VH-VL binders against RNA-binding protein 12B-A (Rbm12b1). Designs and how they scored, part 23

Target 1, 77 residues: RNA-binding protein 12B-A (Rbm12b1), of Mus musculus (Mouse) (q80yr9r283to359)
Amino acid sequence: FYVHLKNLSLNTNKRDLRNLFRDTDLTNDQIKFVYKDERRTRYAFVMFKNQKDYNTALGLHKTVLQYRPVLIDPVSR
Key: E = the ipSAE of ESMFold2; O = the ipSAE of OpenDDE; V2 = 0.75 times the mean of E and O plus 0.25 times the DockQ between their complexes.

## First folded at step 15 (VH-VL; framework fv_vedolizumab)

Design q5 (from p3 with heavy chain K59Y; at its last look DockQ between E and O 0.91; V2 from the best seeds 0.80)
Fold by ESMFold2, look of step 15:
Structure q5 (fold): chain C 77 residues (1-77), chain A 119 residues (1-119), chain B 112 residues (1-112)
Amino acid sequence: as target 1 above (77 residues)
Amino acid sequence: QVQLVQSGAEVKKPGASVKVSCKGSGYTFTDYYMHWVRQAPGQRLEWIGEINPSSGWTYYNQKFKGRVTLTVDISASTAYMELSSLRSEDTAVYYCARDEGYYDAFDIWGQGTLVTVSS
Amino acid sequence: DVVMTQSPLSLPVTPGEPASISCRSSQSLVYSDDNTYLNWYLQKPGQSPQLLIYGVSNRFSGVPDRFSGSGSGTDFTLKISRVEAEDVGVYYCMQGTRYPYTFGQGTKVEIK
């Protein structure tokens, strides 16, 4: 169960994302920031182990984090 | 209102160095990559490199390898470009530019700093 | 390096007439994320460049709808449906797909 996070601040770290998704069982190994070559982007992927957590995460779409509404989209494999 | 304000014009001799500053205001300085671009008289725009102000990570155009250094002072919301071993061919207007972050488009530009290298 | 080639380099226009600027890249500008990192800037006389179009076809905030971008792969076009006096200046395409980022040589648009 993957979601695609968009519009992240370059200041966002994994702790910030765990706090955003605090109502889920999320650990750092489930979070991968996306790079274009060696350059950090505003994207990340997050894997959720069950559908309940995945649906909870999708419900946070457009939540503001560090002055940016985080876009949270479903991802097929 | 987002603004980038650069330091004033410089006149240098060949072999010297120049350090141009670029102060950002009206936005979260560390949330955007900063790029440096130059334009020699009658020439196209030329990309010099970029810096992530949050981490200090840089990437340089290999054309300038060994001569350019990009830095930031986060507390002053200011980026710097230093170019060493100046040649007359380095005479140009130097711009800082903010990266919007989605298509690597430069959405805000500084006013430019003329650097003149002459004997 | 990706070479960006603009045509024409000089484009005299009559106000109210359309204008079209071509930009070709020496390599595809489609990145592995399926995005095309092709952007257009206008440098008005005596000013810094300003962003006009990003990601091939997206108008930047405040850019009039008489400006449009199109293209794919290696061939791109900027169109001005009706040129106004304020549109004079040098137009540049830029690619952000591969380091180093590179610009076209510019197209000078001027009133004739």
Scores: ipSAE 0.645, ipTM 0.908, lowest interface PAE 1.2, mean pLDDT 94
Fold by OpenDDE, look of step 15:
Structure q5 (fold): chain C 77 residues (1-77), chain A 119 residues (1-119), chain B 112 residues (1-112)
Amino acid sequence: as target 1 above (77 residues)
Amino acid sequence: QVQLVQSGAEVKKPGASVKVSCKGSGYTFTDYYMHWVRQAPGQRLEWIGEINPSSGWTYYNQKFKGRVTLTVDISASTAYMELSSLRSEDTAVYYCARDEGYYDAFDIWGQGTLVTVSS
Amino acid sequence: DVVMTQSPLSLPVTPGEPASISCRSSQSLVYSDDNTYLNWYLQKPGQSPQLLIYGVSNRFSGVPDRFSGSGSGTDFTLKISRVEAEDVGVYYCMQGTRYPYTFGQGTKVEIK
C-alpha cells in the first residue's frame, strides 16, 4: 500500500512524517523522498503495511506540516 | 511581501575574493532553494549554483572550478555567494533568486549586486 | 552543457501587434519524470529578471494573459498577442532539466 506525498516542505524529514502518521505503524525504511538528480524535491512515497494504516494516511490529506498542506494521493497497486 | 535584498556594489582587484549577501524576507527562508545567477555586460545570464538552505546541500556550475562557495545563515535568513580568485571576466551583476522546486523556476529575484574586477 | 538558442535577438514591434520569440535547446528538455523544465523571464530596462512562464506554458502569477508559452522537446515559443509599452525588455528562456542550468542569449523587444 503506497501513498504519494506532495507539497512537502524542504524542512520535512522522515521523523516529521512518522509524527504525521503517528497512528500508523511506520518506520524510516518505508519512507522514500524523491530527488531530481541530487536535489530534494517536495515529493515522497510512503509504503504502509496494511489497509488500515493506508486508509488512515489518506485521511490526513491536506494536513499542514511545516506550514504546508501535505497532499496525499493513493498509488495504484 | 516576499523579497530578496542583496548587498551593495563591490570593486575588487584581480586575485581577490568577493562575498555577496542576499537576505530573504516575507517567507520561510529554509523552504526554498536559493540560486545565484550573474550577468556580464552584453552577455547572457549565467547560472552559478544553488543551495538548499535547510540542509546546506549545494550544486555548482563546474565552469567556476571550485572558485564559488555558497552558504547560508539561517538565523539571519541570508544567503551568501563567495567568489575567489577574481578575474576581469568576473565583472558582472550578480543575482540571487528563489526557487520553490516546481519546474525549477526562479520566482523572486534580488535587485542585483554589481561586482567590478579591475586592476 | 545544453545550449539555448533564441531567435530573433532583436525584435522591434509596433504597439498592439503580436510578437513571437523562439527558443531551441541543443538537447531535449524532457526530464525522466516527463516534465519539461523550460522557463521564460523578462528583464525590463534597469531591473532584475522576472518570471513570466514556467514549465513551458504556465503563466506565473500576475502575468497578463497576452503572454503564452508553447513547445516541446527542443523547440519552444513565447508569444505576446498584443505588445504594450510595458513589455519592452530582454526576454530569456532557461532550461532547468540538466545541470548546469543555462539561458538563451536573450531577445530584446523594443517599440518601433
Scores: ipSAE 0.887, ipTM 0.959, lowest interface PAE 0.5, mean pLDDT 96
ESMFold2 (binder alone), look of step 15: mean pLDDT 94; pTM 0.958

## First folded at step 16 (VH-VL; framework fv_vedolizumab)

Design r0 (from p3 with light chain Y101W; at its last look DockQ between E and O 0.95; V2 from the best seeds 0.82)
Fold by OpenDDE, look of step 16:
Structure r0 (fold): chain C 77 residues (1-77), chain A 119 residues (1-119), chain B 112 residues (1-112)
Amino acid sequence: as target 1 above (77 residues)
Amino acid sequence: QVQLVQSGAEVKKPGASVKVSCKGSGYTFTDYYMHWVRQAPGQRLEWIGEINPSSGWTKYNQKFKGRVTLTVDISASTAYMELSSLRSEDTAVYYCARDEGYYDAFDIWGQGTLVTVSS
Amino acid sequence: DVVMTQSPLSLPVTPGEPASISCRSSQSLVYSDDNTYLNWYLQKPGQSPQLLIYGVSNRFSGVPDRFSGSGSGTDFTLKISRVEAEDVGVYYCMQGTRYPWTFGQGTKVEIK
């Protein structure tokens, strides 16, 4: 189960995202920031291990993180 | 209001160094890439490099062959561009520009800093 | 380096008439993420550049709808449907797909 995070602050780190998704079982290795070459983008992918956590994550759509509403989109693979 | 304010004009001798400052205000300084662009008289805009104020990551135009150093002072919301071993061809208006972070467009520009290199 | 070539370099226009500026890149500007990092800037006389169009066809905030951007791959166009006096300046295309980022030569738009 994957979600696509959009509109992330450049200040956002994996700890911040784990805090955002604190009601889920999320570890750093499940988070992947998207880079354009070597530069950090405002996007990330997060993989959840179960449907429950995935649904929880989707429910946090537009939660404000570091002054930016985080857009959370489902990813179909 | 979001704005970038640069330091004043500089006059330097060949071989010297110049350090231009760019102070951001009205936004979260560490949340946007800062680019530097110069424009020699009658010439096109030329990209110098960029810095991620949050991480300190930098990328430089290799044309400058290591003469450029980009830094930031987060506490002062200020970006710096230092250009060493100045040459007459370095005479230009130097701009800082904020990168909005999606299409990597420069949505806010400083007013420019004229750097004149002459003997 | 990716070479950005604009045409024309000089564009005299009668107020109210349309204007079109071409920008061609020496390589495709489509990035691996399927985005095209092509932006347009206007530098009015004595001023800093200002963003007009980002991502080929998106108007930046506050930019009049008489400005439009189009294109794909290596060929891009900026159009002004009805040129006004305030549109005078030098227009630049810029690619941010590959390092180093590069600008076109600029197109100087003037009123006839």
Scores: ipSAE 0.889, ipTM 0.958, lowest interface PAE 0.5, mean pLDDT 96
Fold by ESMFold2, look of step 16:
Structure r0 (fold): chain C 77 residues (1-77), chain A 119 residues (1-119), chain B 112 residues (1-112)
Amino acid sequence: as target 1 above (77 residues)
Amino acid sequence: QVQLVQSGAEVKKPGASVKVSCKGSGYTFTDYYMHWVRQAPGQRLEWIGEINPSSGWTKYNQKFKGRVTLTVDISASTAYMELSSLRSEDTAVYYCARDEGYYDAFDIWGQGTLVTVSS
Amino acid sequence: DVVMTQSPLSLPVTPGEPASISCRSSQSLVYSDDNTYLNWYLQKPGQSPQLLIYGVSNRFSGVPDRFSGSGSGTDFTLKISRVEAEDVGVYYCMQGTRYPWTFGQGTKVEIK
């Protein structure tokens, strides 16, 4: 169960994302920031182990994190 | 209002160094890559390098490797470009530019800093 | 390095007439994420560059509808449907697909 995070601040780290998704069972190995070569982008992928957590995460679409509304889209992976 | 304000013009001799500042205001400084670009008289724009202010990560155009250093002072919301071992060919207007972060487009530019290198 | 070639280098135009500027790259500008990192800037006389078009065809905020971008791969075009006096200056294409970022030579648009 994967979601695509968009519009992340360059300041955002994995702890920030665990706090955003605090109502889920999320660990660092489930979070992957996207790079263009070695350059950090505003994208990430997060894998959830069950549908309940996945639906919880999708419900946080447009939550503001570090002055940016985070876009959360479903993906298949 | 989002803006980038650069330090004033510099006149240098060959072999010297110059350090140009770029102060960002009206936005979260650490949330955007900062780029440096120069324009010599009668020449096209030339990319020098970029810095991620939040991590300090840099990437340089290899044409300038060994001579350019990009730094930031986060508390002052200010980026710096230092160019060493100056040559007459380094005479140019130097710009800082903010990267909007999606198409690597430079959406905000500083006013430019003329650096003149002469004997 | 990716070489960006603009044509024409000088473009005198009567106000109200259309203008078209070509930009060609030595390599495809499509990155592995399927995005094309081609952007257009205008440098008005005595000013720093300003963003017009990003990602081939997207107008930057506040840019008039008379500006449009198109193209794919290695061949790109900026069009001004009706040139106004305020549109004079040098237009640059820039690629951000491969380091180092590179610019075209510029196209000077001026009133006849």
Scores: ipSAE 0.660, ipTM 0.908, lowest interface PAE 1.1, mean pLDDT 93
ESMFold2 (binder alone), look of step 16: mean pLDDT 94; pTM 0.956

Design r1 (from p3 with light chain Y37W; at its last look DockQ between E and O 0.83; V2 from the best seeds 0.69)
Fold by OpenDDE, look of step 16:
Structure r1 (fold): chain C 77 residues (1-77), chain A 119 residues (1-119), chain B 112 residues (1-112)
Amino acid sequence: as target 1 above (77 residues)
Amino acid sequence: QVQLVQSGAEVKKPGASVKVSCKGSGYTFTDYYMHWVRQAPGQRLEWIGEINPSSGWTKYNQKFKGRVTLTVDISASTAYMELSSLRSEDTAVYYCARDEGYYDAFDIWGQGTLVTVSS
Amino acid sequence: DVVMTQSPLSLPVTPGEPASISCRSSQSLVYSDDNTWLNWYLQKPGQSPQLLIYGVSNRFSGVPDRFSGSGSGTDFTLKISRVEAEDVGVYYCMQGTRYPYTFGQGTKVEIK
């Protein structure tokens, strides 16, 4: 189960995302920030291990993190 | 209001160094890339490099062959561009520009800093 | 480096008439994720450049709808449906797909 995070602050780190998804079982290795070459983008992918956590994550759509509403889109793989 | 305010004009001799400042206000300084672009008289815009104020990551135009150093002072919301071993062809207006981080579009520009290199 | 070539370099226009500026890149500006970092800027006389269009066709905030951007791959166009006096200046295309970022030569739009 994957979600695509958009509109992330450049200040956002994996700990911040784990805090955002604190009601889920999430570890750092499940989070992947998207880079354009070596350049950090405002995007990330997060893999959840179960449907429950995935649904929880989707429910946090537009939650404000570091002054930016985080857009959370489902990813079909 | 979001704005970038640059330091004043500089006059330098060949071989010297110049350090231009760019102060951001009205936004979260560490949340946007800062680019530097110059424009020589009658010439096109030329990209110098960029810095991620949050991480300190930098990318430089290799044309400058290591003569450029980009830094930031987060506490002062200020970006700096230092250009060393100045040459007459470095005479230009230097701009800082904020990058919104999606399309590498420079949505806010400083007013420009004229750097004149002459003997 | 990606070479950005604009045409024309000089564009005299009668107020109220349309204008079109071409920008061609020496390489495709399409990135692996199907995004294209092609932006347009206007530098009015004595001023700093200002963003007009980002991502090929998106108008920046406050930009009049008479401005439009289009194109794909290596060929891009900026159009002004009805040129006004305030549109005078030099227009630049810029690619941000590959390092180093590069600009076109600029197109000087003037009123006839």
Scores: ipSAE 0.848, ipTM 0.948, lowest interface PAE 0.5, mean pLDDT 96
Fold by ESMFold2, look of step 16:
Formats: C-alpha cells, sequence, structure tokens
Structure r1 (fold): chain C 77 residues (1-77), chain A 119 residues (1-119), chain B 112 residues (1-112)
C-alpha cells in the first residue's frame, strides 16, 4: 500500500513524516525521499502495511507541514 | 512580497575574484534551491549552479567548476556566488533565481548584477 | 549537455496577430510520466527574466491567458494568441531535466 507525497518542504525529515502519520504504524524504513540524481526533491513514497493506515494517510491530503500543504496521492505497488 | 535583491555592479581586472550577494525576503529561505545564471552581452542565459540553503549541497555547471563557489548565510537569508580567475569573457549580468521546486522553474529572479572585467 | 534550439531567433509581429515560437531539445525532457521539465521565460527590455510557463503548459501566476505552451518529448511550442506591445522582448525556453540546466538561444519578439 503506497502513497506518493508531493510538495514537501526541503526541511522535512522522516521524524516529521512519522508525526504527520502518527495515527498509523509507520517506521523509517517505510519512508523514501525521492532524489533527482543526488538532488533532494519535494517528493517521497511511504508504504503502509495495511489498508486502514493507507486510508488514514490519504485522509491527510493537503495537511500543512512546515508551511506547505502536503499532497498525498495513491500509488500502485 | 517575495523578493531577491542583489549587490551592486562590480568592475574587476583579469585574474581577480568577485563575490555577488543575493538577499531573499518574504519566504522561508531554506525551503527553496537558489540558482545562479549569467547573461553576457547579446548572449543566451547560462546556468552557473545551484545551492540547497538548508544543507549547503551544491551542483555546478562543469564549465565553471574550479572557479565558482556558491555559499549561503542562513541567518542573513543571503546567498553568495564567488567567481575567481576572472577573464574578459566573464563580463555579464549575474542573476540569482529561486527554484519553485516542481519543474525547476525559476519563479523569482534578482535584479541582476553587472560584472565588468577589463584591463 | 542538452542543446536547446529555438526558432525563429527573430520574430517581428503585427499587433493583434498570433505568434509561435518553437523550442527543440537534443534529448527527451521527460523525467517521469508526469514531469517534463520545460519552462519558458520572457526578458523584457532592461529587465530580468520572468517566468511565463512551467512544466510545458502551466501559466505562471499573473501571466495573461493569451500565452500558452504545448509539446512533448523534444518538441515544444509557445504561442501568443494576440500579440500586444507589452509582449516585446526575448523569449527563452529552459530545460531542467538534466545537468547542466540549459536555455535556448532566445527568440526576439518585436513589433513591426
Amino acid sequence: as target 1 above (77 residues)
Amino acid sequence: QVQLVQSGAEVKKPGASVKVSCKGSGYTFTDYYMHWVRQAPGQRLEWIGEINPSSGWTKYNQKFKGRVTLTVDISASTAYMELSSLRSEDTAVYYCARDEGYYDAFDIWGQGTLVTVSS
Amino acid sequence: DVVMTQSPLSLPVTPGEPASISCRSSQSLVYSDDNTWLNWYLQKPGQSPQLLIYGVSNRFSGVPDRFSGSGSGTDFTLKISRVEAEDVGVYYCMQGTRYPYTFGQGTKVEIK
């Protein structure tokens, strides 16, 4: 169960994302920031172990994190 | 209002160095890559490099590698470009530009800094 | 380096008429299915460049709807549906897909 996070602040780290998704069972190995070559982008992927957590995460679409509304879209495996 | 304000024009001799400043205001300085671009008289725009202000990570156009250094002072919300071993060909207007972060489009530009290199 | 080639390099136009500027890249600018990193800027006389179009076809905030972008892969077009006197300047395409980022030669649009 994967979601695509968009519009992340360049200041966002994995702890910030765990706090955003605090109502889910999320660990750091489930979070991957996207790089263009070696350049940090505003994208990340997050894997959820079950549909309940996945649906919870999708419900947080446009939640503001570090002054930016985070876009959360579904992704197929 | 989001704004980038650059330091004033410089006149330099060949072999010297120049350091151009770019002060950002009206936004979270560390949340956006800063780019540097130059334009020699009558020439196309030329990308020099970029810096991530939060980490200090840089990428340079290899044409300038070895002569250009990009830095930031986060507390002053200011980016710097230093170009060394100046030649007459380096005469150009130098711009800083903010990267909006989706398509690497430069949505805010400084007013430009003319650097003239002459004997 | 990705070479960006614009045509025409000079475009005299009659006010009220359409204009079209071509930009071709030496390599595909598609990074992913939803990311084509082709942007357009206008540099008016005596000014710094300003963003017009980002991601091929998206108008930047405050840009009039007479400006539109299109294209894919290696071939891109900026269109001005009705040229006005304020549209005079040099138009640049830029790619951000591969380092170093590169610009086209510019297309100078001027009123006849």
Scores: ipSAE 0.447, ipTM 0.862, lowest interface PAE 2.0, mean pLDDT 91
ESMFold2 (binder alone), look of step 16: mean pLDDT 93; pTM 0.950

Design r2 (from p3 with heavy chain E100Q; at its last look DockQ between E and O 0.97; V2 from the best seeds 0.80)
Fold by ESMFold2, look of step 16:
Structure r2 (fold): chain C 77 residues (1-77), chain A 119 residues (1-119), chain B 112 residues (1-112)
Amino acid sequence: as target 1 above (77 residues)
Amino acid sequence: QVQLVQSGAEVKKPGASVKVSCKGSGYTFTDYYMHWVRQAPGQRLEWIGEINPSSGWTKYNQKFKGRVTLTVDISASTAYMELSSLRSEDTAVYYCARDQGYYDAFDIWGQGTLVTVSS
Amino acid sequence: DVVMTQSPLSLPVTPGEPASISCRSSQSLVYSDDNTYLNWYLQKPGQSPQLLIYGVSNRFSGVPDRFSGSGSGTDFTLKISRVEAEDVGVYYCMQGTRYPYTFGQGTKVEIK
């Protein structure tokens, strides 16, 4: 169960994402920040191990994190 | 109001160095890459390099590597470009430009700093 | 380095006429993320460049809808459906797919 996070602050780290998704059972290895070559982007993928956590995460769409509304979209992967 | 304000024009001799400053205001300075671009008179724009203000990570156009250093002062919301071993060919307007974070497009540009290198 | 070639280099136009500017890259601008890092800027006389179009076809905030971008791979076009006097200046395409980032030569749009 994957979600695509968009519009992330460049200041966002995995701890910030675990706090955003604190109502899920999320660990660091489930979070992958997207890079273009060595350059960090505003994207990440997060894998959830069950449907409940996945649905919880999708419900946080547009939550503001570090001054940016985080876009959370389902992934067809 | 988001803006980038650069330091004033410089006149330098060959072999000297120049350090151009770029102060950002109206936004979170560390949330955006900063790029440097120059434009010699009548020439196209030329990318110099970029810096992540949060981490200090840099990427340089290899044409300038060894002569260019990009730095930031986060507490002053200011980026710096230092170009050493100046030659007449380095005469140009130097711009800082903020990267919006999508498609590596530069959404805010400084006003430009003319650097003139003349014997 | 990716070479960006614009045509025409000079484009005189009467206000109200359409304008079309071509940009060709020496290599595909499609990155492995399936995004195309092709952007357009306008440098008005005596000013810094300003962003018009990013990612081939996305209009930057506040840019009038008379500006449009299109293309794919190595061939890109900027169109102005009805040129206004404030549109004069030099238009540049830029690629951000491969380091170093590179710009086209510019297309000077001017009132005739």
Scores: ipSAE 0.618, ipTM 0.904, lowest interface PAE 1.3, mean pLDDT 94
Fold by OpenDDE, look of step 16:
Structure r2 (fold): chain C 77 residues (1-77), chain A 119 residues (1-119), chain B 112 residues (1-112)
Amino acid sequence: as target 1 above (77 residues)
Amino acid sequence: QVQLVQSGAEVKKPGASVKVSCKGSGYTFTDYYMHWVRQAPGQRLEWIGEINPSSGWTKYNQKFKGRVTLTVDISASTAYMELSSLRSEDTAVYYCARDQGYYDAFDIWGQGTLVTVSS
Amino acid sequence: DVVMTQSPLSLPVTPGEPASISCRSSQSLVYSDDNTYLNWYLQKPGQSPQLLIYGVSNRFSGVPDRFSGSGSGTDFTLKISRVEAEDVGVYYCMQGTRYPYTFGQGTKVEIK
């Protein structure tokens, strides 16, 4: 189960995202920030291990993190 | 209001160095890449380099062959561009520009700093 | 380096008439993420450049809808449906797909 995070602050780190998704079982290795070459982008992918956590994550759509509403989109595989 | 305010005009001799400042206000300084672009008289815009204020990561146009150094002072919300070993062809208006974070587009520009290099 | 070539370099326009500026890149500007990092800027006389279009066709905030961008791959176009006096200046395309970022020569739009 994957979600695509958009509109992230450049200050956002994996700990911040784990805090955002604190009601889920999320570890650092499940988070992947998107880079354009070496440039950190405002995007990330997060993999959840179960449907429950995935749904929880989707429910946090537009939660403000570091002054930015985080857009959370489902990723179809 | 979001704005970038640059330091004043500079006049330098060949071989000298110049350091231009760019102060951001009205936004979270560390949340946006800062680019530097110059424009020589009658010439096209030329990309110099960029810096991530949050991490300190930099990328330079190799054309400058290591003469450019980009830095930031987070506490002052200020970006700096230092150009060393100045040449007459370095005479230009230098701009700082904020990267909006999408498509690497520069959405806010400083007013420009004229750097004149002459003997 | 990616060479950006604009045409025309000079564009005199009668107010109210449309204008079209072409920008061609020496290489495809499609990045591996399927995005095209092509942006348009306007530099009005005596001013700093200002963003008009980003990502080929997205109008920046506050930009009038008479401005539009299109294109793909290596060929891009900026159109002004009805040129106004305030549109006078030099227009630049810029690619951010590959380092170093590069700009076109600029197209000077003037009122006839």
Scores: ipSAE 0.881, ipTM 0.959, lowest interface PAE 0.5, mean pLDDT 96
ESMFold2 (binder alone), look of step 16: mean pLDDT 95; pTM 0.964

Design r3 (from q1 with heavy chain K59R; at its last look DockQ between E and O 0.95; V2 from the best seeds 0.82)
Fold by ESMFold2, look of step 16:
Structure r3 (fold): chain C 77 residues (1-77), chain A 119 residues (1-119), chain B 112 residues (1-112)
Amino acid sequence: as target 1 above (77 residues)
Amino acid sequence: QVQLVQSGAEVKKPGASVKVSCKGSGYTFTDYYMHWVRQAPGQRLEWIGEINPSSGWTRYNQKFKGRVTLTVDISASTAYMELSSLRSEDTAVYYCARDEGYYDAFDIWGQGTLVTVSS
Amino acid sequence: DVVMTQSPLSLPVTPGEPASISCRSSQSLVWSDDNTYLNWYLQKPGQSPQLLIYGVSNRFSGVPDRFSGSGSGTDFTLKISRVEAEDVGVYYCMQGTRYPYTFGQGTKVEIK
């Protein structure tokens, strides 16, 4: 189950995302920051191993992280 | 108010180096890429390179043949561009510009720094 | 490098008349993320460039409705529906799709 994170601060690291999703069982290998030709973007994908964690993550849509509301969208395909 | 303030004009001889500063204020300095762009007399705007102030990651226009170095001082919210082995064709106004983050558009520009290279 | 070609290079206008500026790229500006990284700037006399349009057609904050951008792929247009005296300056398109980022030659918009 994949979630598309948008509007991330360039200061955001994987530890920040694990803390955001602290009510889930998330590890670093489930987090992939998106790059445009090696340039860090404000996007990431996060994979959740079960429906419960996925639904928990979607419920955090627009949570402020490092002064930015993080947009969290489901990924259909 | 979000602004970028650059260091003053420089006059240099060929072969010298110049280091231009760009101080950002009114925003989170490390949350935006900083770009450098120059405009020589009679020439179009020319992209020099970019730096991620959070990580120090850089990318350079290879036209400058490794003569440019971009750095930041996070504690001073200041970016620097150093151009070495100056040539007369490096005479230009040098701008810093902030990247808005989605379309690589430059939404805030410094006032420009004239660098004149002459013997 | 992606070559950006603007036309016309000089555009004298009477206030109240429309203006149209063309920008063509040597390669498609659509990146694999489906975004088109084409942006427009105005450099007023004696000033730094300022952002007008980003991502082909999005007006930057505070830019008047008389400015609009359009186009796709390699062909783009900036239009000013009714030119005002404050619109004079040099207009540049820029591509951010491929490194190095490149600008067009500029289009100088002048009164008369």
Scores: ipSAE 0.687, ipTM 0.911, lowest interface PAE 1.0, mean pLDDT 93
Fold by OpenDDE, look of step 16:
Structure r3 (fold): chain C 77 residues (1-77), chain A 119 residues (1-119), chain B 112 residues (1-112)
Amino acid sequence: as target 1 above (77 residues)
Amino acid sequence: QVQLVQSGAEVKKPGASVKVSCKGSGYTFTDYYMHWVRQAPGQRLEWIGEINPSSGWTRYNQKFKGRVTLTVDISASTAYMELSSLRSEDTAVYYCARDEGYYDAFDIWGQGTLVTVSS
Amino acid sequence: DVVMTQSPLSLPVTPGEPASISCRSSQSLVWSDDNTYLNWYLQKPGQSPQLLIYGVSNRFSGVPDRFSGSGSGTDFTLKISRVEAEDVGVYYCMQGTRYPYTFGQGTKVEIK
């Protein structure tokens, strides 16, 4: 189960995302920030291990993180 | 009001160095890439490099062959561009420009800093 | 480096008439994320450049709808449906797909 995170602050790190998804079982290796030729983008992919956590994540759509609403889209990977 | 305010005009001799500042205000300084672009008289815009204020990551136009150093002072919300071993062809207006982070588009520009290199 | 070639370099226009500026890149500007990092800027006389279009066809905030961008791959166009006096300046296309970022030569739009 994958979600695509959009509109992330450049200040956002994996710990911040784990805090955002604190009600899920999420570890750093499940989070992948997207880079464009080594340049950090405002995107990330997060893999959840089960449907419950995935649904929880989707429910956090537009939650504000570092002054930016995080867009959370389902991904078919 | 989001804006970038650059330091004043500089006059330098060949071989000298110049350091231009760019102060951001009205936004979270560390949340946007800062680019530097120059424009020589009658010439096209030329990309110099970029910095991620959050991480300190930089990328430079190799044309400058290590003469450019980009830095930031987060506490002052200020970006700096230092150009060393100045040449007459470095005479140009230097701009800082904020990158919104999606299409690498520069949505806010400083007013420009004229750097004149002459003997 | 990716070479950006604009045409024409000079574009005299009668107010109210349309204008079209072409921008070609020496390489495809489509990145692996399927985005095309092609942006348009206007530099009015004595001013800093200002963003007009980002990502080929998206108008930046506050940009009048008479401006439009189109294209794909290596061929891009900026159109002004009805040129106004305030549109005078030099227009630049810029690619941000590959390093180093590069600009076109600029197209000087002026009123006849």
Scores: ipSAE 0.872, ipTM 0.956, lowest interface PAE 0.5, mean pLDDT 96
ESMFold2 (binder alone), look of step 16: mean pLDDT 94; pTM 0.957

